# VHH binders against FYVE and coiled-coil domain-containing protein 1 (FYCO1): the designs that were tried, part 15

Target 1, 130 residues: FYVE and coiled-coil domain-containing protein 1 (FYCO1), of Homo sapiens (Human) (q9bqs8r1337to1466)
Amino acid sequence: EICLLKSGELMIKVPLTVDEIASFGEGSRELFVRSSTYSLIPITVAEAGLTISWVFSSDPKSISFSVVFQEAEDTPLDQCKVLIPTTRCNSHKENIQGQLKVRTPGIYMLIFDNTFSRFVSKKVFYHLTV
Key: E = the ipSAE of ESMFold2; O = the ipSAE of OpenDDE; V2 = 0.75 times the mean of E and O plus 0.25 times the DockQ between their complexes.

## First folded at step 9 (VHH; framework vhh_brivekimig_d4)

Design i1 (from g1 with A33G L100F; at its last look DockQ between E and O 0.06; V2 from the best seeds 0.00; counts 0 for: pae E 14.9 > 2, unsure alone 63.0 < 65, grease 27.9 > 24.2, placed apart)
Fold by ESMFold2, look of step 9:
Structure i1 (fold): chain B 130 residues (1-130), chain A 122 residues (1-122)
Amino acid sequence: as target 1 above (130 residues)
Amino acid sequence: EVQLVESGGGVVQPGGSLRLSCAASGFTFDDYGMSWVRQAPGKGPEWVSSISWNSGSILYADSVKGRFTISRDNSKNTLYLQMNSLRPEDTALYYCAKDFEYGSYETYFDYSSQGTLVTVSS
């Protein structure tokens, strides 16, 4: 269960559509996650059957990562379905990659969670494909 | 047992320079990021700078940016802080700290030693 609002502060939300991911380019983008906060990439998907793929790394230290599904824009975060539970990743030492097949239209939220860190902010370098 | 030993502190005049060292042992140094934290007399701790395990990402507090340089030598298990253009406001006890990679909300200061004192005065 995800209780992000109670444990930490949302810092950055970077909403993306499938079309924006399709034109992502070949490079990585940067997402800053201040200490004691989390940041989100909500991906709005209108049709089932596509696959969302990601590659990310972080600096200077590790980041926690999860994926949740939000059925509609107004679904509370604590009621979203957990697709990938929160996992601390060795993202500062290697690229982390994964993928997820879209079975239900809706919002797929990639969560970069730095709420465990009191003093150290992180940069996340990410690349998405569909 | 994790050990962090700071050195290189002293008394300098405003505008002077010092280089602090932190010798690390008891853990795999290049698996962890490292930080410098300082505490002025009568104040709470203040984060100064952090460096990733491979020096690929470096962050500074606004108060020291452009004057301080963090670095590390993983072959010597040593963290450094080059401090230039020192000001009286930089007077503090300086600590290095090992960051936790897999801890929950545990403090990063639980391995801090005695620190090294930097005094900036005329």
Scores: ipSAE 0.000, ipTM 0.135, lowest interface PAE 14.9, mean pLDDT 79
Fold by OpenDDE, look of step 9:
Structure i1 (fold): chain B 130 residues (1-130), chain A 122 residues (1-122)
Amino acid sequence: as target 1 above (130 residues)
Amino acid sequence: EVQLVESGGGVVQPGGSLRLSCAASGFTFDDYGMSWVRQAPGKGPEWVSSISWNSGSILYADSVKGRFTISRDNSKNTLYLQMNSLRPEDTALYYCAKDFEYGSYETYFDYSSQGTLVTVSS
């Protein structure tokens, strides 16, 4: 059974456009995820054929990561199409890298889930490329 | 720079009560879980209690469960520890800690903090 986010609190949502990602430069950005919460990076993609690439690390310790496709903004998170199931990442030991090819225009949401940690908040350092 | 300043310690008789405070600065207090740890003379550090950023989760060491109460006021950037029914074995330097999860490998301490001394003796 694929478990999507059914519990926990949303910490922050950082919406990004393709143009914004293209202007990221070489530096990583920081995403804060409180304990028992999750944070979202929804990427609005208007064109098919693009490749979204990510590299991220976390501190301290691990973070859970997933990617879902949201066809419309009003689609609940638990009803979104799962592209990458939630996976615990040892992103504190090494950078986690991945990519997906955009087949359908819409919102591609990167989910950083720290709901498994009750007391330790995490910083996620991420870099995106399109 | 992260700063944690403990206060409220003192000398009490067995069965007495104390309330410790930890004033936090240098970081966004309500983003982080907080904990109390203590170190008795000649012993290593001992975890006492933890509270999540929103007080939604609380844990206590078995040795203090039912006697101590951890709480926080995020509007004042302050962590508290109400200690009741104190025992001689509770004698220790008490420190507050940031991002501590009991059973985890990683613990954050402010080593610049002097802690607050609690002495329980008849």
Scores: ipSAE 0.764, ipTM 0.874, lowest interface PAE 0.5, mean pLDDT 92
ESMFold2 (binder alone), look of step 9: mean pLDDT 77; pTM 0.780

Design i2 (from g1 with Y32W K98R; at its last look DockQ between E and O 0.16; V2 from the best seeds 0.00; counts 0 for: pae E 10.4 > 2, placed apart)
Fold by ESMFold2, look of step 9:
Structure i2 (fold): chain B 130 residues (1-130), chain A 122 residues (1-122)
Amino acid sequence: as target 1 above (130 residues)
Amino acid sequence: EVQLVESGGGVVQPGGSLRLSCAASGFTFDDWAMSWVRQAPGKGPEWVSSISWNSGSILYADSVKGRFTISRDNSKNTLYLQMNSLRPEDTALYYCARDLEYGSYETYFDYSSQGTLVTVSS
């Protein structure tokens, strides 16, 4: 995961705050992840005690997912913590649902990893709650 | 144990057709994407085509698009490749593969068949 953030090809970064997630609205938003790249949603959380929840699916095939915590924007990547290791998800067949409890303020990066796919780009449809 | 056994290879003239079959056993076939891969003598493997578990998504290499048709019959645990308008450059050992990555043999193949030879000669 940390290797991916250091040397992988980032396509799209969608920064969100807790307030923006609280007012997420109805339905899902889209995140495009070109083949051989990754995209991410960094969520800045100022207050411990929240639970970040997600539901996502992908089209036309699967995406890999991980969560990495960065204490502050300038924290070196080697000091970041992997909270959810990279998992290939059957997100094209079912909605993938999960959550994590925020125990430390900082940046929670939801990583949508398509680097395993040489030829197939993905759209991720996601809905977040706090 | 996972088994993939293909058949249907042979010798055909340019412009001819062949239909390859790949019989699967030892796993739940309709949970997996499947691919055809070919390897010409002395060359590395070349991905040919892939099909999703329910046939809802299908991809072809540019070199075969419009001439080859991949299909599957999940009730028979069988993968097919209909090859039309065959050319001498299609001559290769053809094998089927079970793969985590739809459309990419090289990265994620975990099982493949032994292969069936297709020779296209004038």
Scores: ipSAE 0.000, ipTM 0.181, lowest interface PAE 10.4, mean pLDDT 83
Fold by OpenDDE, look of step 9:
Structure i2 (fold): chain B 130 residues (1-130), chain A 122 residues (1-122)
Amino acid sequence: as target 1 above (130 residues)
Amino acid sequence: EVQLVESGGGVVQPGGSLRLSCAASGFTFDDWAMSWVRQAPGKGPEWVSSISWNSGSILYADSVKGRFTISRDNSKNTLYLQMNSLRPEDTALYYCARDLEYGSYETYFDYSSQGTLVTVSS
């Protein structure tokens, strides 16, 4: 595993707890990601053994997605452990699904990266389960 | 590496037609608005037309409105410019470029592009 390097601008940070995710219901939430920016969804997990699952789509066009592990809140993003490397997702054509098993307590950060799109902002529709 | 390759230029008489193509590679084509620009001899670059990523929005310079038609095929990563009723003043080197935010009338030029020459002469 390697550290994540981010050079773009942070758009928004949406921190979530396990209890909040458990209360999501069946609807998707919306996340706006401006052009040339990335957005973060940090999930604080206190206990090992949980499984974090995600489903998301984007509009318009693609979004890049990655998951990193942050040991502490003060750990810079570029020093976080990469669990899922940044991957361009055709999430405008199909729903992207994934999951990870929590092995170590800490912050699991979902990254929606639109830094590759210089001039097109994206909406991400996401649903999480724990 | 970003590549834009224009083609379709040539010599035509006034009133004639040409169809230009721009083959794009090295970037996600359908994430970008695209534009045509031209540069006549001794003149600066002139914006011609722009098209949004899904062709939902299209803009033309007043000088070409009603005569030129911009289009794109995202499945082929190709931009087109249909030029009808050509005039001598349309003579220029034509370039395709990635557009800045749609509506800003700003373009990002790929300096690796050679352009395609359009000559309108009787």
Scores: ipSAE 0.027, ipTM 0.306, lowest interface PAE 4.9, mean pLDDT 88
ESMFold2 (binder alone), look of step 9: mean pLDDT 78; pTM 0.787

Design i3 (from g1 with N54R S57D; at its last look DockQ between E and O 0.76; V2 from the best seeds 0.00; counts 0 for: pae E 8.0 > 2, unsure alone 61.0 < 65)
Fold by OpenDDE, look of step 9:
Structure i3 (fold): chain B 130 residues (1-130), chain A 122 residues (1-122)
Amino acid sequence: as target 1 above (130 residues)
Amino acid sequence: EVQLVESGGGVVQPGGSLRLSCAASGFTFDDYAMSWVRQAPGKGPEWVSSISWRSGDILYADSVKGRFTISRDNSKNTLYLQMNSLRPEDTALYYCAKDLEYGSYETYFDYSSQGTLVTVSS
């Protein structure tokens, strides 16, 4: 198992349902990530076959992004299955887009990691679709 | 609107001390790292010190290390800079700023504030 987050502090967790995402509309939402912290968007999916799509930007500068799968809420984050490894994104220069197909019901957690930045907090502007 | 108001500047002799304050408003203070930057006459801005949203992570410029102490009171939305053993070369307008990237301070420096003047002269 790949331990994604061995260090760092959780800033905020923004849980979302499929229905909530379906009601996002056209606008982006904002996620704040303090310096030296990470933020989570756990998406609870009850049905297989759905596609979760994301588009996000960050300001200022880059953000690290990853996606993990959590079978249950009691599964520690470091024991979750990594679907997309942590990657530094130049999301301040261009929008980052991606998607995954839901194979198994559970919690699909989008992780925005700013633990690498000691003194600069980031705003992440994201849009999700299902 | 983000507002940063510096105070505490003045005229002191070499070897003297001053304590600067920065009152912050218009944003959630305890979410952001804060920094002090100074600008001497005829010179560009110089980074002085930074403190994370938690007081456990602090950096100083080599020029002020051992003499200056940065601190913050999140309950008062206030940033401080205790300056001891002041030297003539410390003469500058002192500004506070939020979220300055280490090594790239000019990108995020907010010149909207007036700063507070520190003059060190015999």
Scores: ipSAE 0.795, ipTM 0.887, lowest interface PAE 0.5, mean pLDDT 92
Fold by ESMFold2, look of step 9:
Structure i3 (fold): chain B 130 residues (1-130), chain A 122 residues (1-122)
Amino acid sequence: as target 1 above (130 residues)
Amino acid sequence: EVQLVESGGGVVQPGGSLRLSCAASGFTFDDYAMSWVRQAPGKGPEWVSSISWRSGDILYADSVKGRFTISRDNSKNTLYLQMNSLRPEDTALYYCAKDLEYGSYETYFDYSSQGTLVTVSS
């Protein structure tokens, strides 16, 4: 996870705040992840106590997913914490759901990792709730 | 909508060469890997070659390696297949595809197209 953030090829970063997630809307949003790259959604949380929930799927094939916590924007990568380790998800066959409770204010990075795929780009359909 | 238009097929003698083109529209060409697939009489679709969106990763089927060269020009939204040293067994209808994952027939054909016919005979 931390290796990916250090040396991986980032395609898209979609920063969101808690207020933007609270006003997310009814449907899914789309995030494109080119083959051999990763994309991420950094969620900035100012106060502990809330729960971040996600549902996602991908097309046409699977995507890997992880969550990393960064205390502040200037926090060195070696001080970031892996909250959910990288998991190859069958997201093209079913919706993948999960949640975490925010214990510490900071940046919660949802990472959509397609670096294992040489030739197949993915579109991730995601919905976030707080 | 996604459209893929193949061209450049024809009739050629064994040992000859042809260059196929595939004009792409309706999607961001630079963001996707692309493949060539062919269908010979009496056979199902057969994967031929794939090329990544940045052209750094290229794969060929063993039956064409060393004879065929895949390339792309992202500024023209065009995929190419240079076919050299053609053999009668290369006779087929050739299709390009937005690459979903090589190795599976179901993942090669997102979109219907006409294809371009290559006939190698003497």
Scores: ipSAE 0.013, ipTM 0.382, lowest interface PAE 8.0, mean pLDDT 84
ESMFold2 (binder alone), look of step 9: mean pLDDT 77; pTM 0.780

Design i4 (from g1 with I58T L59Y; at its last look DockQ between E and O 0.72; V2 from the best seeds 0.00; counts 0 for: pae E 7.9 > 2, unsure alone 61.1 < 65)
Fold by OpenDDE, look of step 9:
Structure i4 (fold): chain B 130 residues (1-130), chain A 122 residues (1-122)
Amino acid sequence: as target 1 above (130 residues)
Amino acid sequence: EVQLVESGGGVVQPGGSLRLSCAASGFTFDDYAMSWVRQAPGKGPEWVSSISWNSGSTYYADSVKGRFTISRDNSKNTLYLQMNSLRPEDTALYYCAKDLEYGSYETYFDYSSQGTLVTVSS
């Protein structure tokens, strides 16, 4: 199993529901990720069969992205099931797109990891659909 | 709009001291690491020092280590650089910048900044 976050500080957690995502509209939302930190977007999904889709960009420079499944709220992040391993994305050059089909109800955590950057904070512009 | 305004420069003799200030506005100051860079006449930009958002970490170029001290006051949105034991080779235009990686020279400069001139001469 891949260890996601061995170091770093949580910057912000932005919990979202399926209904909230459905109401996003066409605009992107902004997530700030301070240098040496990571930010979380936990999505609570009650029904199986849904597809979570994301598109995001970052500025300036790259961001690391991962998706994990948290079966319970009390499950530590490093013990969550990794669905998409941490990957550094050149999201400052192009939009990064992806999707995940929900097979099990629970919390699907989008992780934007900037812990690799000691001095550069990032803005992540993201759009979600369900 | 991001604004960085440097001050505190001047003319000093070798061995003298100066304290530079950088007033920041237009962004959440305590979300960003801050840095000082300098540019001497006829030379490219040189990284001088950096400080983390919460002052937990400081970094210095070898050329200024032991002589310069970087600090910040997040309540005042101000970055400082205490320069002691100044040398003629420290003569440069000094700029403050946000999100400058350690040892990086390509990280974003605020080109709207005019910098503050430090001249060390006998």
Scores: ipSAE 0.019, ipTM 0.365, lowest interface PAE 4.7, mean pLDDT 87
Fold by ESMFold2, look of step 9:
Structure i4 (fold): chain B 130 residues (1-130), chain A 122 residues (1-122)
Amino acid sequence: as target 1 above (130 residues)
Amino acid sequence: EVQLVESGGGVVQPGGSLRLSCAASGFTFDDYAMSWVRQAPGKGPEWVSSISWNSGSTYYADSVKGRFTISRDNSKNTLYLQMNSLRPEDTALYYCAKDLEYGSYETYFDYSSQGTLVTVSS
């Protein structure tokens, strides 16, 4: 399957570890995704069995969301496994929540994809838990 | 509070030129694409042109392509529209907009925006 990371231009990569997510705090963080770009949060997980949970919203309009698995940092991006296919979310109207059980150690990339939008940049408000 | 203030409109004869300006405040200007839209009195809004945050890409409606040039000066928080070879059909109230998906006007309605009137009359 082709890796979704081939589309558009990368704007921001925000790598997080499990320990950083465990100390996330109570509030949301902000991620700005310019028009025609995508941003991603790679989460490095060393042990299986963990559940990664997210809640996000966006402003002013919708954003697309996907999750891919990268076995190692040197795995070619076109060989990443798609865990959640790209979905346009009504994130500007409601909070979007979901979770994923880690079955294999590696890098779980949450992708906030604004490549469909030539002109409208988005701000994503997100909160992660483990 | 996001503010967009348009200026530079006026009355010109066909074939004339005008340069519109849009002064932006209340947000980080160079984080966003910007657009011009226009509305003639008896018609719905019409997208005119858009420019990416860094001026790397520009886009135009077919009706203005080759005659209008969009530009921006991020150091001055200002968007421009150079309008050449003006025609009576270009007569409209012109608005700037922060972020506009092509064919969509929801961001146009989400921000307080004055227009600047362009009248092309022979």
Scores: ipSAE 0.012, ipTM 0.388, lowest interface PAE 7.9, mean pLDDT 83
ESMFold2 (binder alone), look of step 9: mean pLDDT 77; pTM 0.780

Design i5 (at its last look DockQ between E and O 0.64; V2 from the best seeds 0.00; counts 0 for: pae E 8.7 > 2, unsure alone 62.7 < 65)
Fold by ESMFold2, look of step 9:
Structure i5 (fold): chain B 130 residues (1-130), chain A 121 residues (1-121)
Amino acid sequence: as target 1 above (130 residues)
Amino acid sequence: EVQLVESGGGVVQPGGSLRLSCAASGFTFDDYAMSWVRQAPGKGPEWVSSISWNSGSILYADSVKGRFTISRDNSKNTLYLQMNSLRPEDTALYYCAKDLEWLPSDAFDYSSQGTLVTVSS
């Protein structure tokens, strides 16, 4: 995961705050991930005690997912922690749901990793709640 | 709406060359891989070649390796297939497709009529 952030090809970064997630709405939003790239949703959380929940699907095929914690924007990658290791998800066949409890303020990066796919770009449909 | 228009087919003798083109419109061309697929008379579709959005990854079917070259020009929204050393078994209707997963059962992926290549002596 940390290797991906260091040397992988980032396509899209969509930073969100807790307030923006609280006003997310009922529908899904879209995140495009070209083949051989990854995209990020960094969530900045100022207060411990929150639970971040997600649901996502992808089209037309699977995507890999991980969560990495960064204490502050200027924190070196060597100090970031992997909270959810990279998992290849059958997100094109079913919604993928998960959550984490925020125990430390900082940046929780949701990573949508399509680097395993040489040719198939993915569109991720996601919904977040706090 | 997605449109793919193939051209460049024709009749050639064995050992000859043809260059196919595929003009794309109705989608962001450089967001997607592109593929060539062919269908010989009386056979199902056969994947031929694919190229990633930035041309950084290219694959060929074993039957065409070393003879065919796929390329793209993202500024012209155009996909190409240079076919050299053509053989009678390359005779087919050639289609371009968005992405790698060409499936005959999914008519929505077949927005083109193809271009006919006939190799005969």
Scores: ipSAE 0.012, ipTM 0.397, lowest interface PAE 8.7, mean pLDDT 85
Fold by OpenDDE, look of step 9:
Structure i5 (fold): chain B 130 residues (1-130), chain A 121 residues (1-121)
Amino acid sequence: as target 1 above (130 residues)
Amino acid sequence: EVQLVESGGGVVQPGGSLRLSCAASGFTFDDYAMSWVRQAPGKGPEWVSSISWNSGSILYADSVKGRFTISRDNSKNTLYLQMNSLRPEDTALYYCAKDLEWLPSDAFDYSSQGTLVTVSS
């Protein structure tokens, strides 16, 4: 387990709505994460009771994964509520699966953290369902 | 199609200097760390230096540390290697490569032509 993101550069945000996720289909989407950076998938959820499920892999090598809850858009990332602490995933060897039940409306942020890798960028292949 | 074109090689005397360039195309240059590797005659590939996508991290092999300087211009999709105080043992074919942290043989792209550096008196 690693501490919350306090350093490193944000590469990209890929905001998604519940409706967009529902329209994902069967294929995985690709998220690029530069070395020494992290990327975010903010999911805006308007209603409680939904379940957000994810499956992802990475290439090459591992990626660190975390989920935080952002109650307000102006809440800094390091002040968001941690739902899943940062964990190094061997997502290059096997698919990583998980889910969370939405208990409070807000922004659920999937964080793909590659800040530990100085010279190797990663591709994350992810599929989401709600 | 990923293309890496090295240039700037030549013949120099010991103690001389050269500046190598690598022109990159076919991929988003500023998404990737870049590296220089070299291969001397009769020897295997040797890692020389690496620079992260934003130049925030730089590493050198001990054999070139203090003499070589790696840099990049992302606006020009170009990687550079300033080589000072050249030695005969620096004689090699120099290649640039993307997305290398270390020198795994599987990550080295031998499709590029390289640029020849010859250091001799």
Scores: ipSAE 0.782, ipTM 0.877, lowest interface PAE 0.5, mean pLDDT 92
ESMFold2 (binder alone), look of step 9: mean pLDDT 77; pTM 0.781

Design i6 (from g1 with K98R G103S Y105G E106W T107E; at its last look DockQ between E and O 0.10; V2 from the best seeds 0.00; counts 0 for: pae E 8.4 > 2, grease 26.5 > 24.2, placed apart)
Fold by ESMFold2, look of step 9:
Structure i6 (fold): chain B 130 residues (1-130), chain A 122 residues (1-122)
Amino acid sequence: as target 1 above (130 residues)
Amino acid sequence: EVQLVESGGGVVQPGGSLRLSCAASGFTFDDYAMSWVRQAPGKGPEWVSSISWNSGSILYADSVKGRFTISRDNSKNTLYLQMNSLRPEDTALYYCARDLEYSSGWEYFDYSSQGTLVTVSS
């Protein structure tokens, strides 16, 4: 995961705050992930105790997913923590749901990893709550 | 509206060459991998070649390696297939496809062209 952030090809970075997630709306949003790249949603959380929840699907095929914690914007990647290791998800066949409790303020990066796919771009449809 | 329009098909003698083009419009061409697929009369579709969005990854079917060259020009939204040393077995309807995945004999693509006929015969 940390190697991906250091060396991988980033396509889209969609930073969100807790307030933006609280006012997310009812529908899913779309995140495009070109083949051989990754995209990510960094969520900045100022206070411990809340729970970040997600639901996502992908089209036309699967996407890999992980969560990495970064204490602050200027924290070196070597000090980041992997909270959810990379998992290839059957997100094109079903909605993928998950959550985590924020124990430490910082940046929780949801990583949508399409680097395993040489020729198929993915659209990720996601909904977040806090 | 996604459009893929191919050209360059025709009749050629064995050993000859043809260059196919596929002009893309209605989408951001350099966001997508592209592929060539062919279908011979009375047969199912056969994957020919794929090229990643930046040309960094290229694959060929064994039947065409060394004879066909896939390329793209993202500034012109155009995909190409240079076909050399053509054989009668290359006779088929050739079409281009966006975001094709070929695994276990099944193919996925989210859009394809109508096709251009390539006939290799004396």
Scores: ipSAE 0.012, ipTM 0.425, lowest interface PAE 8.4, mean pLDDT 85
Fold by OpenDDE, look of step 9:
Structure i6 (fold): chain B 130 residues (1-130), chain A 122 residues (1-122)
Amino acid sequence: as target 1 above (130 residues)
Amino acid sequence: EVQLVESGGGVVQPGGSLRLSCAASGFTFDDYAMSWVRQAPGKGPEWVSSISWNSGSILYADSVKGRFTISRDNSKNTLYLQMNSLRPEDTALYYCARDLEYSSGWEYFDYSSQGTLVTVSS
């Protein structure tokens, strides 16, 4: 593989707390991820033992999804601990579900990566529970 | 396994035309934007053109604007590059590529193909 382009750009960061997630209700939230960009949902967790659950879909076509653990806010994304490696999800065909048990307090960052699509922006519809 | 197989290269005179093809397999073709890149002798790789999954968006390098046309047929898993008004400086090995996801602060192209040689000479 050849690196010909600059790094992907961050589209948006949507920080969430456990309490905010607990108040999501039943509806899904929308996250726009522009072509050639990625978006982040950092979840700050103060207590171990919680389970973060997610369900999401995308439109149009697929989205790549990853979860990383950030011990400190100043830790660069590429130096964070990968909990769920980047995976291409056919989230336009079916809902993608998953969960993670919090072992250590810190920031658990959900990454929706659309950098593989240079010209097609995606809408991600997501619901979180804790 | 991801496979990208280029074809259509050859030797042409300046002002001539060629049509390159790229046969893709091993992945969902219409989920990816596709690109052409080229590498001239003694030079680094150069991006040429890109096309979105549904052909709704297209981009060209300034050096080929007005002369090259990128297209795709998703039903055939094939990417094309129509090259008109060819110049000696277009001489290069041409590769088709797909975008890869963000990694280590850089965007990558899949470079699994052998390329097809285009030689423009009088």
Scores: ipSAE 0.060, ipTM 0.496, lowest interface PAE 2.3, mean pLDDT 89
ESMFold2 (binder alone), look of step 9: mean pLDDT 78; pTM 0.786

